Miniprotein binders against q5uxb8. Designs and how they scored, part 2

Target 1, 222 residues: q5uxb8
Amino acid sequence: MPDAVRRCPEDGFFEGDTCPVCDGAGTHILDGARRRQLSKFVSGALRHFPEDAGIEVDKAGWTGFDALRVAVERQYDWADAAALAGVIATDPKGRFERTGVGNEAGITTAGGRVRAAYGHSVDVTLDGTDDPVPATLYHGTAPRNVDSIREAGLKPMSRQTVHLSESAAAAREVGRRHAADPVVFVVDATAMQSDDRRIVKRGTETYTTDRVSPVYLSLLEK

## First folded at step 1 (miniprotein)

Design Q2
Fold by ESMFold2-Fast, scan of step 2:
Order: C-alpha cells, then structure tokens, then sequence
Structure Q2 (fold): chain B 222 residues (1-222), chain A 92 residues (1-92)
C-alpha cells in the first residue's frame, strides 16, 4: 500500500507522516488506498483511455489540469483539485509531468498542463528528457545496408522508432549486433530539428526518431 | 477472479519473453511482450493494479535495449518487471 498524501502550506505535497523539508505534520489529503485508486485512474486516463475519461490529449500527450480535475471529480466523489495535484506531485515512479505553473508544480492546486511521462498506448510523441539533443547523432549498421540507407534513409524495421547514438563509438558498438565491422552514419540532428523532425532522448545514451531522410545522412569516413 | 487469471497469464508471458530474450530470440521475445501488454490493458479495463501495465512496458523497453546491444540493462529491466508482476499478484 502506498503512503498517504499530505500537504505542507510552505513546502507543498509530500508522502508519509512528516514533511521532508520542515518536519511538520501538514494536513491530510489522501489515505494510501485512495491515493492508489486515484493514481491508477489518472495514469490510465493519460496513457490508455483519455476519450473514455472525457479528456483530450494533444500530440505530445498534454491535457489541461482543469480538464483532468473535472474528469477526476466525475469519477470519484471524494477527489478534488488538491487530491489530483498531490497524486501528481508525489508520484514515486515519476509517471506524470506538469508544466505551465513555473516552480509551483509541487505546491499549486490549479493551472498548467499534465501528461504521462511514459507508457502510452495512444498515439503520442513525447519530448523525452528535457536534455538538449546534440547537433550530431550516429547510427551504426552492417556494410550491406549502406546502399539502401543512402537511397531510402533510416526507417524502423520491426522496431517502432529509429535508434540513434550520441557518439560514433556507441553507434559502432550497437552496429556490432549486425556485423563484426559495422559502418557508422552521421545524422545532422540540427537540420532535422530545424525541419520540425522530432528527436527524443530515451534517457540512456540513445535517441529515437520516426525516420531519417537521406538528406540528413552521411557516412563517417573514419 | 478474472483479474487474477489475466495477471497470471501476463506473468507467464513475461517469463517466456525473458527466456527468449536471454536465448537471443528477440523477435519471439517481442511477440510475447506485446501479448503481455495486451493482457495488462485487459486487466486495467477490469480494474487491476497498474503494476501489471508498468511491468509489460518495462519488458518492451528491455527488448529494444537488447536489440541496441545493451544486454545488461535489458536483463535488469526484465527482472524489475518480474518483481512488479509479483507485487501486483500480492495486491490483487
């Protein structure tokens, strides 16, 4: 069972019995059972059934906090804006992102936009971590694939997205899965982003994109 | 309970996916992981704990990482998914 959600007027929402910042008791918002129930609904609504929950999510997965609050209040008579804000602010698994409220995301019960940070079954393109995308990325592949890549670009095969590496060395290591002596393509990530092509960091030295047109590719001749 | 049955089926598919991925059969592992995700969605529809959904998504991520050549991280994600399914079973 998760811990209860409480609220400190100065430091915002926290889990358990005491504020981690001021050691105060705060005020009770949700017990563990209701916290679990609400977080399950919010997670599902954002990831899997926004239409059934009566909310709209944009292409990046965002919905208005107020729209989500209305959906939550329709689902549970005991839930309100504070319960929703508290569930989002204290999620131990980082399932939720909130923007449009400055540094008040851990404190405020109004405003902004909310999305699931991961796990969507609906058609959503997340902007990954907020880490900047490098100007140059790399893709390692078997030499036999060079001609087809030059003609058609990089396309997802059985994978959902094209995977790119931060360095030529990392790309070569990935390419070793396909050939003992892989070749590396250089990807002009700056040009891709300037042309509104989305590249997303996956949190562990890799980046994903839907496809890479041949105009953004060149062979690394090293 | 139908939720208990879906949870047990998803857990079995996660175990099968792990075994296949460790054997280098990434295509079959992906199919089993996708089947586990399908059962997780059915369980969510019936009100099952969200842990089963999270476990299924970790397995899919692990298969992608194994394909990229990070077998060690893929192995850890598969083990984490198994722990989440076990926790969901205790709470269901």
Amino acid sequence: as target 1 above (222 residues)
Amino acid sequence: DEIEELLKEAEKLVEEAKKLAEEGNLEEARKKAEEAVKLAKEAIELGDPELIDEAAWLILEAIDLAYEGDEELAKKLIEEAKKLLEEAKKLS
Scores: ipSAE 0.000, ipTM 0.213, lowest interface PAE 12.8, mean pLDDT 72
ESMFold2 (binder alone), alone request of step 1: mean pLDDT 67; pTM 0.598

Design R1
Amino acid sequence: SPEEIAKKVIELAKKAIEEGDPELAAEIARIAVELVKELGSPELIAEVVRIAVEAAIKTGNPELAKKIVEIAKELVKELGDEELEKKVKEIAEEAIKKA
ESMFold2 (binder alone), alone request of step 1: mean pLDDT 65; pTM 0.511

Design T1
Fold by ESMFold2-Fast, scan of step 2:
Structure T1 (fold): chain B 222 residues (1-222), chain A 81 residues (1-81)
Amino acid sequence: as target 1 above (222 residues)
Amino acid sequence: SPEELKELAKKIEELAKEAEKLIEEGDPEKVERLAELIEWLAELAERLKEEGDPERAEELKKFVEILAEYIKRLEELLKEG
């Protein structure tokens, strides 16, 4: 159960016992149980129950970090700005996006805006950032979907948009939600953008698009 | 408040509809999303029990339990398939 969140004064928030950058122990922020509890509250507030959490989410899904912090502090007497920032920065599922703090999102305990990167039940239209889109993206899926994807491409069957990952590893992890042994498709993002297909960055390693034609897809071997 | 109770009932009905669709579509990520919604509703029902209408809050909690059991069953079926 080693889901603890710690903080390195130099390198920011991390999970586990050792900073991945400097090998320091850092300072304890949250144990696994409190991390899980807080992350579920934040996820639910942003995706499903913003009014019940006492926050306001705009049409694009954004709320102020400080407003969310106030809501968190009302809910839990043990939670503070560092706990909230740490949960957002270390989320292994990439559920959260934070903007308005430059490259300090993994370190800062103040400022900016936060939204759920995906999974909304509330009526929001997600716009994207102008961050660069990698030349290659990835999509993890269950093996049973391979034939239909090869024939019809990627379509948002149960979602508003198609979700793509920045790395094969991230795509495989997403795919594990759908199958024990997921397969990964390679997406030619350069070709898509050259053909005027829009791809938008959302969250840490997540990108979205309307659909992906089979011509842009190849199956990653193994 | 009466408005909060109406909103809870609305959200619970929405979750029931989503759970019914899940079996047909077989999406494990949707099961996880529904589980988050149910956990949030359970916390809200507990708050209403303290301040509001205890009888309505107890009824809503029973719906949450039913939906949670339904989702648990769906997760098991999806894992097998």
Scores: ipSAE 0.013, ipTM 0.353, lowest interface PAE 6.9, mean pLDDT 73
ESMFold2 (binder alone), alone request of step 1: mean pLDDT 64; pTM 0.463

Design T2
Fold by ESMFold2-Fast, scan of step 2:
Structure T2 (fold): chain B 222 residues (1-222), chain A 81 residues (1-81)
Amino acid sequence: as target 1 above (222 residues)
Amino acid sequence: SPEELKELAKKIEELAKEAEKLIEEGDPEKVEDLAWEILELADEAYELKEEGDPERAEELKKKVEELAEKIKRLEELLKEG
């Protein structure tokens, strides 16, 4: 079950009990069960059944935040703009991408466009955003994969790209799908871009690339 | 991980059997609920392709997509009456 979603007046939405920036408790937005239900609906609507949800998704996968909010409010009487914004802002899996709100995506309950970062069954061609790529990115994995990754790097499956996280914490959450005690690789994104390797922002904390050579990888110290 | 892929495969197997039963029963509310579970598992399978066994992950994704199509067709038939 996912953690609850709460809101800090100054720092925006967060998961769990304590704001990671100011240590405040914030205000409750969604419990874990409702967070899961809403995340499932939003993900499905963006990837698989936009027409059934009453939203239009363009060729690049985008829909308006307000249109998605209306769909959510029709589906659940307990959900509102804050619930939707919170789910998108705190998604540990990097399922969602929001644009048109600058650096306020973690705070604002209005405006912009939303799309699924991956996983579409509808006809969508994803393009990267113009958002800057952080100097350091992260990749979470099972401990048994360490030797293989050190030797061969991170490789995509057919039609899939390598997924990288913006923070070590996000990478650990992704890694928990593969192991109870995942390890985190640090990716030298600056070096990759200097070597003309393309990295593309695809979700709130998620970036994709074709592959990551071992020379750009190191294990994060525990 | 192999254990995660094995558990996901088992869940998909169970959902497939439930979907087949509901296609026969024609209960639209329960079909809707199963559709949501299958779509969530598709998300999980997609993510596992990155590091898991590529053949197994692809197999799981394909099965989830097939189940989602079956449920979608059933929902449409039930709406048509």
Scores: ipSAE 0.006, ipTM 0.228, lowest interface PAE 10.0, mean pLDDT 74
ESMFold2 (binder alone), alone request of step 1: mean pLDDT 68; pTM 0.540

Design T3
Fold by ESMFold2-Fast, scan of step 2:
Structure T3 (fold): chain B 222 residues (1-222), chain A 85 residues (1-85)
Amino acid sequence: as target 1 above (222 residues)
Amino acid sequence: TPEEIKELAEFVKWLLELAKDLAEYAKKGNPEEVAKKLKELAEEIKRLAEKLEELGDPEKVEELVKKAYELIEKVLKLLEEAEKS
């Protein structure tokens, strides 16, 4: 189990109960379980699935710290800039490199670039296809989510993107993962694309987008 | 916590969807053997997601997260192999 991540105002992030520099207690940032969860996600996003995490990694493996923070905040509602900076700064396995912040890498919650310290390349890149997006897409969900979706639209939740299906039947199958009696929303993909909202084809019948405003949604009444 | 378990379950379900997308990608121009192995890994991820729905020891959540990460790494290595073939 990894130790908790804490922050010393003077000396920066540390693991465990006491600052190694001043012996102060500091303030709590992240418990061990969340530290492990976030660390695994960040490592995977940098090494294996940057596109799915919603970040852009250059040829040398670098991504902006702030872009990575946005991806982390989308994935976990409990994570923020301090949680990300702390995970990177205190990683016992040395999985991360951070540059562009001078000697403040252990302290600062903003700026610079991050990459995986090992791995000779990003092991996979999942490029979206240029195949046409259907005029209508579908999203399956639990009935209890209907009111929330009508009010706030479709948000990624723990995912980086909203997943949409090519058919109502496929959407119901996806929704069955969350409820025995799923309902289906109809998505006006033509209107979304006309408003410059990006929809990317992934898989045979699967499409992704960053979010869907309520104006593009209607409940399939059956 | 219950919220923490829910977030981990959603993460594992996301990994399952990723594995399915990768399996479909591998089928495009790739050997059937690679596609079959990717499907098997997706089924393992599904089993992990199902186990997360059990009311169990919270410490088991950490083990499931580690296993999910290891499975996604195997899927990605198989895709890399398929692209080189």
Scores: ipSAE 0.000, ipTM 0.116, lowest interface PAE 18.6, mean pLDDT 70
ESMFold2 (binder alone), alone request of step 1: mean pLDDT 64; pTM 0.462

Design T4
Fold by ESMFold2-Fast, scan of step 2:
Formats: sequence, C-alpha cells, structure tokens
Structure T4 (fold): chain B 222 residues (1-222), chain A 81 residues (1-81)
Amino acid sequence: as target 1 above (222 residues)
Amino acid sequence: SPEELKELAKKIEELAKEAEKLIEEGDPEKVERLAEKIEELAEKAERLKEEGDPERAEELKWKVDLLAEKIYELEELLKEG
C-alpha cells in the first residue's frame, strides 16, 4: 500500500507523515488506498484510455491539467485539484511529467500540462519535433448543418474539440457517420495559424482545434 | 510482458469502439457477446498482473472494468424495452 499524500503550505506535496524539508505534519490530502486508486485512473487515462476518460491528448501525449482535473472530479466525488496535483507530484515511479508551471510543479494545484512519461499503448511521440499542419484541412458534416456553420462556424460540443481531416475524402468518410450524403467544408488552416489559432495533430490524418470562425470556411463543391 | 500489455490495450480500445456502435444498434445478442469478450480481457489482465507487471496490468483492468459497467447498463436498458 502506498503512503498517504499530505501538503505543506511552503514546501508542497509529500508522502508519509512528515515534510522532508521542514519536518512539519502538513495537512492530509489522500490516504494510501485513495492515492493508489486515483494514481491508477490517471496513468490509465493518459496511457490507455484518454477518450473514455473524456480528455484529449496531443501527438506528444500532453493534456491540460484543468481538463484532467475535470475528468478526475467526474470519476471520484472525493477527488479535487489538490488530490490530482499531489498524486502527480509525489509519484515514486516517475510516471508523470508536468510542464508550464516553472518550479512550482510540486506545490501548485492549477495550470500547466500533464503527460505520462512512459508506458503508452496509444500512438504518442515523446520529445519529438512538431509535425507541420497542412495549409488546407477539411470538415465533413450533414447537409442540415450547413446554414448554422456558415452563420456561427464550427464549435465544439461540451467536452469535444473540432475535428478536421487532412483530405476531402477522409472528411467525407467521417461525415458518413452522421448522414448518407455528407457535405465537406474547406478550412483555411494557414489563415487560422497566422491569426494564432491553435491546430494540433492527433494521430495519422486527424487535426483538432477549439473552434473555426466562418471567415476560415468555404463549402467544397461536390 | 510489455508487448502483451500493448496488445491487451489495443484490444480494449477496439471493444470500446464496438460498444459505441452497439448503443446505436440496440442488438441484445451482440451486446451479450461483447460482455463475454470483456470478461475474457479482465481475466487476461489479472493473469498478467500475477506474472510480473502488476501495476501496468491493473491500469488496463481499470479500463476493462469501465467497459463492463457500460455494457451491463446497456444490457439492462435493452431488457426493459
């Protein structure tokens, strides 16, 4: 059974009964059983089942700390941001990396990105170079959605991001899941990136983004 | 072994996609067969845990348990209607 997780206000999260820096008792965050349970869920979600956990991981395996916190809070009513931060900070097996928080990864309960450091069964390239985003991407949809997309653009639904395809044919195939005769929108990815809109490669031929404004969209002629 | 764990994880993800399709189709016989396959994967995960990589095997078993819950809820729903 692993040791409990506690928190020192000055030195951050620690395992066991006493802070290794100041010898203080700190405050209780998780007992050993809950620590083990949460740790297994987090490592499983990052390595094996991100979609089922309701998180998106990029090509390098990263997800936002806040998105992971939401997933954890949905899974366990006893878990919060401190529980998640504590599990990540005190992991004796070094299963997790956290970036974007400077030297405060052992202390902070907010911000940054998290990934599994090893052990993935999903397609992830660790510490690699970013793949370029194509100048043009595509989105397949049901004909009934055309008018709303032209008016409001492509928007995520709740926990989803907007999915874009590398080719018109791939987009049309995705659209067939929702309609027998789908239509395809052309996305000006170069213009989006020039306006600092983030597009991330996910897997072989799929890209994601938070939203696509109508100014970047045109309907592909069939 | 690491290779066996990767194959197990791949199989689990494939079954998750099959479960999503079955929610749309509503075929009780197919749901029953998927439930049996999920049980087989749970047993394999437990066996791998006993053979020398218990932490990684338990992480995969977590996903198997989540899939089992989802499929069993679907079975009950189909019985009612």
Scores: ipSAE 0.000, ipTM 0.319, lowest interface PAE 12.2, mean pLDDT 76
ESMFold2 (binder alone), alone request of step 1: mean pLDDT 72; pTM 0.602

## First folded at step 2 (miniprotein)

Design D2
Fold by ESMFold2-Fast, scan of step 2:
Structure D2 (fold): chain B 222 residues (1-222), chain A 85 residues (1-85)
Amino acid sequence: as target 1 above (222 residues)
Amino acid sequence: SELEKRIKELEELLKELAEKLGLPEPEVEIVSVEGDEENPKVTVRVTIGGEVIAEAEGSSVEEAKRRAAEEALRKLEEKLKELEK
């Protein structure tokens, strides 16, 4: 269960009982149970169900803080701008980014834009990831999918992008979640990027792309 | 995706059946999101005129919507058949 969220007038939102900057008690914003409930809703709305939550997320994943606040207030009678700002500011998992408010992101209850830092199933390309993409990537799948992939390529499913792995072993392990004897496709990432197909590093070991044409694919032999 | 197409088909069928039964348009709503962050447990509800017709859980919004909509469709089809007898 997460700690409660409190607010210091000088230093902004914090978790637990004591402000880490001034040692003051601050004022109560949200207990641990409501914090968990609200953070799961906000995370889900940004990553999985923005339209159902009544918000619009742009291609980079951003929505307005005030639009998100309206969605939150519609969902929970007890939640307000301070509860939303506090959940975003104190998230220990780093699930949220807030911009457009300067150094006030830990303090302000209005303005700016919010997005999920990772985990999207909706069509989002997180900008600002300048990490190099490996020349070769991998995709694990069930053997029954081989013929369709060879003809149509890799297409997104419930996760709105195609997920690619850095190694054959990692791809095979991902594939084992779908079949006992998965196969691995080799993806020519260099050729894709040469043809202006975008591949983005998302998280620590995952790469995403909109789709992979058959011309970039070959089946890995053991 | 096939799942998204199925959900749209189900929503249209639910609206048609509700109209034939003289009911308001069905509403599909997310009532909760629980579970862990990597494996969410989503609950979706289908209501008509404030009455819960169906409720289902899934590991994604799309899965929960499909399950809830299919159950709602089944119930409305049974009501329509009863009226025809």
Scores: ipSAE 0.000, ipTM 0.313, lowest interface PAE 10.5, mean pLDDT 79

Design De1
Fold by ESMFold2-Fast, scan of step 2:
Structure De1 (fold): chain B 222 residues (1-222), chain A 85 residues (1-85)
Amino acid sequence: as target 1 above (222 residues)
Amino acid sequence: SELEKRIKELEELLKELARKLGLPEPTVYIVTVRGDEENPKVTVRVTIGGEVIAEAEGSSVLEAKRRAAEEALRKLEEKLKELEK
């Protein structure tokens, strides 16, 4: 059974008992059983039965967050916008993508579009599927995170997926959100793809993956 | 992958040899990445206590790490043999 979903007012949704950003307890959103139940429904609706769930998905698999919320509220008396947003934001399997809300995807309970990142039985074509992935990608982070990343790899903290940049400079810019002097990890994207790890282009110069094992990572010298 | 397994084995062997020589743990890191995004040239170094033990280039991060680690292993084995004299 999965961990409960909780919410930090400033940092957004997280799984378990402690916010990974501020170490606070936050407020309760969903217990593990309801989290599992809602997650299974949302995943199924996006991948297998959108029409039965009362939502429309476009050719790329996208549906409106608010339309999905209405479907969820119809299905479960106990579920609301926060429950939906929390399930999407904290998914450990990286099953969901949310766009149109910028950096607020881990926090906001409204707006944007949602799709399943993989696993469709309905006819969809995912963005970036036909685009080549560079042999090397980059991830910028705060120096304090280096030891944890070397040990456990890259994983989403309170986000759906790990975001990777096409250049070291772009990664450093992203990393400046968390530290004045960020460090950059180099990701061996060729090795990841050779091992059937999925990396998908999600926008100009941005790529996503569910997790990056330490063996694919190296710290770029300053 | 076999390459990932090999690199992990090499890194473990490097740590063991450094320990036998009374040295700090080896550090493996990327120095530079050159070329285009599809065809990178990656340079990796292995250092111990700030001393460069080995440096190698590869067409991917894993290939460069394997080459640098294998070179470092060879050099540490040579140092061990010299000290046994």
Scores: ipSAE 0.000, ipTM 0.228, lowest interface PAE 18.9, mean pLDDT 80

Design De2
Fold by ESMFold2-Fast, scan of step 2:
Structure De2 (fold): chain B 222 residues (1-222), chain A 85 residues (1-85)
Amino acid sequence: as target 1 above (222 residues)
Amino acid sequence: SELEKRIKELEELLKELAEKLGLPEPEVEIVSVEGDEENPKVTVRVTIGGKTIAYATGSSVEEAKRYAAELALRRLEEKLKELEK
């Protein structure tokens, strides 16, 4: 269960009991249970069901904060702009990105754009980051795909890019969407980057690349 | 200054704690500077591997860095305690 979200008028949203700046208690915004409920809805609306939520997501995954707020208020009578802003600002997993509000992303309850940092089920292109990439990444897939991957490598499908995970466990979980007993490929990300192959961080544990040649792949067997 | 010394100490502690968690080196970056010259509003973000760990606003770059680093340190310490269970 996540911590409650509170708000300091000067310093913005924070988790737990005490403002890190002024040591004040602030104002209660959202308890842990409602924080979890709202976060799951917002994440799902951005990644899986924008049309059902009544929002429009552009090619890069962005939707307006105010449009998302309307969707949230329609879904939950207890949720408001502060609840939405607080969930986004304090998300420990970095599931959300917010732009267009300058230095006020941790404070403001209006304006800007929001997108999911990873895990889209809609066909969108994500702009990435040049943040450090782990030496090893992972790709989970259905066993039926092993032979073709060994011969041709990993190629983009409906998602337009190849998605890679930071851990074998995360890759296996992704693979479970396609098979009950998925297999995991180990990706030599260090070798890829040394060969000037671009890998981009798209969220806390997810990375994308154009394609992965078989020379960088091996099957994980434990 | 004393504040600059404190910030360096916090950045060193953040780096050490990130290493214990198997994470990349933390980065402290200025996100924005707003307000007038008499009352500036500086926002700083601490990131590790592209993930925002902490975000804080202060009346100077140094103040915002100190707040962001202190918040990041608290969050990483809590994560380390959870992992050690």
Scores: ipSAE 0.000, ipTM 0.080, lowest interface PAE 20.4, mean pLDDT 75

Design Dh1
Fold by ESMFold2-Fast, scan of step 2:
Structure Dh1 (fold): chain B 222 residues (1-222), chain A 85 residues (1-85)
Amino acid sequence: as target 1 above (222 residues)
Amino acid sequence: SELEKRIEELLELLWELADKLGLPEPEVEIVSVEGDEENPKVTVRVTIGGEVIAEAEGSSVEEAKERAAYEALLKLFEKLKELEK
């Protein structure tokens, strides 16, 4: 089992009981068992299953630290930005690279980009196609979900991406698998992309995104 | 791939069956990733309304999801049968 992760406010994250720079005890961040769990999840997400973890990895393997933090917080109730930063900063195997934070990589709990330093199985990215995204997309759902969607938007089923259709007819067909008389939401894909929300073509008529805020949604009138 | 298509089909059926039974939307969660980094052992769990319905392991997220979704479908189908007499 690995050593615990602790934090010195001046010198940054360290493993074990004593800061190597100032000999202080610092503040506890993660015990060894949780450090191991988080390290394996982060490594796996960057190398093997980024889409399922809800992160986008570019062709060079990079993802935003904040996007990774959101994925980690969704995965573990006990994990936060300090836990993520500490795991990255103290990794004995050198599995992680962090850039965009200058000399603060060992200290900061925000900002920059992260990638796996080695061992990628396949570079899977949300940005893997050259096909354009239509200005308008559609989502079919059961009528019972309308009020929830208007309030909270579209969210993935347990960390999977939200599936959107190219046409109202295709969305209604998808919705029929969930209800006899489904309803269709119209998604303003242009507005989403203008706000740097990623939408990726998957297959011939299907698009995926991590979530759709209510501001981009309207109910298709029958 | 065939496996990814199979997973999407199983999850759609799971969602449909849960809706037919008046249950909350199923949640599929990656519980853990263990083993060698190049040969991970992935555990996936299906929950409905906070109750664990199924849990399965695989050598990839896709394999574990397929198994967990399939097991969850079997449990919900049994529940549907007892309601229909």
Scores: ipSAE 0.000, ipTM 0.212, lowest interface PAE 16.4, mean pLDDT 77

Design Dh2
Fold by ESMFold2-Fast, scan of step 2:
Structure Dh2 (fold): chain B 222 residues (1-222), chain A 85 residues (1-85)
Amino acid sequence: as target 1 above (222 residues)
Amino acid sequence: SELEKRIRELFRLLLELAEKLGLPEPEVEIVSVEGDEENPKVTVRVTIGGEVIAEAEGSSVEEAKYRAAIEALWKLLEKLKELEK
């Protein structure tokens, strides 16, 4: 069973009992069973049955957050905008992308668009952008992961890509979901692309890649 | 199309069966598209938790998805029947 979803007023949604940023208890949003139920419905609606769920998914897979919230509230009387936002923000499998809310994706209960990052049976073309990829990207992580990352690089979770941020500040914000005092790795995106490693801009401030070898990584001093 | 509707219904059923078996949700991916527009050869894979449960070929994306979904459905039903037996 997955961990419960809770909400910190300052730091946003988190999984488990304690905010990784401030060590506060926060407010309960969903128990593990309801989190699993809602996550499965949202994933299924985006990947397999959008019409049955009453949402419209465009050719790139996107639907409005508000439209998805209406579908969720219709499906479950216990679910609301906070439950939906929390499920999306804390998904350990990286199944969801949210755009149009800047760095507030882990905090806000309104706005933006949502899509499944992979796994569709519906006819969707996941378009990256041909916008230039920045020369440098960033990855925020818990300090306990530093040694393993230096040795093995950044690897995807099962069925997930590696997520990279456009700025050190954005990477720290992402990393705050995993540790109160996260560290940031600098990714040499120019070197990766020159070695034919694909990096794709998928969200407003989010980039994805299959993996990052240690040769492209260095720890940011601050 | 009617075929696309059937494919969506099949994948919804696969989701429900995977849930009953305690498995992650099924995912579908196009493995390859070979040939030309007149004679396409499309291969589609259905995976659960990183394990390939079905792989099928068709003369269109829809045909390959349908065939892969049917094979995946059969495999999940056999797994469910074995556990309940």
Scores: ipSAE 0.000, ipTM 0.357, lowest interface PAE 11.7, mean pLDDT 79

Design Dh3
Fold by ESMFold2-Fast, scan of step 2:
Structure Dh3 (fold): chain B 222 residues (1-222), chain A 85 residues (1-85)
Amino acid sequence: as target 1 above (222 residues)
Amino acid sequence: SELEDRIKWLEELLKYLAELLGLPEPEVEIVSVEGDEENPKVTVRVTIGGDVIAEAEGSSVEEAKRRAAEEALRKLEEFLKELEK
């Protein structure tokens, strides 16, 4: 079990029973069990599951401290800005980097940006990525489905998401699993994202979404 | 079958670990079924929220699901082990 996190009013956050700078007891912030639980969540959110945690991570891995705090408060009723700052400041494995707060990273409960210092997944085929979503995506289907798609849009099967391809050729190949003469729909991914519709990269050439409204769809002309 | 029971156990374990981490329920998705009846190629993914946790191929739906679920479990277990080091 990790040590508890405590706070010295002058020297900032520390682990264990006594401040390493002034030998004071400080105030209790987080027990070892809750420290472990929060640290796992923060590490996972930054490295593996940012979208699920409700945060946005830029190309360099950074997210705002305040955005991460909101995500933490949403997950745990007992966690606050001090708990988050303390977990980051006292991490014995150096898993977290914080910038934009000068020399106050060990003390401040607000501001700056946070990222995982290492351990991000680099396997595009197994993990979600921050790669930008293309402006146009494609969906291949059997001709018999055209009328229903034009009326109701693209909907997932039970326990499935809607799968979209990066190219018309890839979409047509996917469609060939269902029909000898598949048709391809063009998806206006830029319009979907402008309307806060989520599209996620799932593999090298594949994207998923919950549904696609007919307003974003047109048949690719052959 | 023993394989089907194994897959159900893996799916329940993934759900349990996701709950411990404060994550949504994992989803197991059949992405594609390719090949002919003699040499089928099935691809399955395990996702949590917006992120793909694991993706695997197999010669049957059951084999692909088992492989994908086992990879997802390994990934979540590695995530849990980070703080134990």
Scores: ipSAE 0.000, ipTM 0.127, lowest interface PAE 19.1, mean pLDDT 75

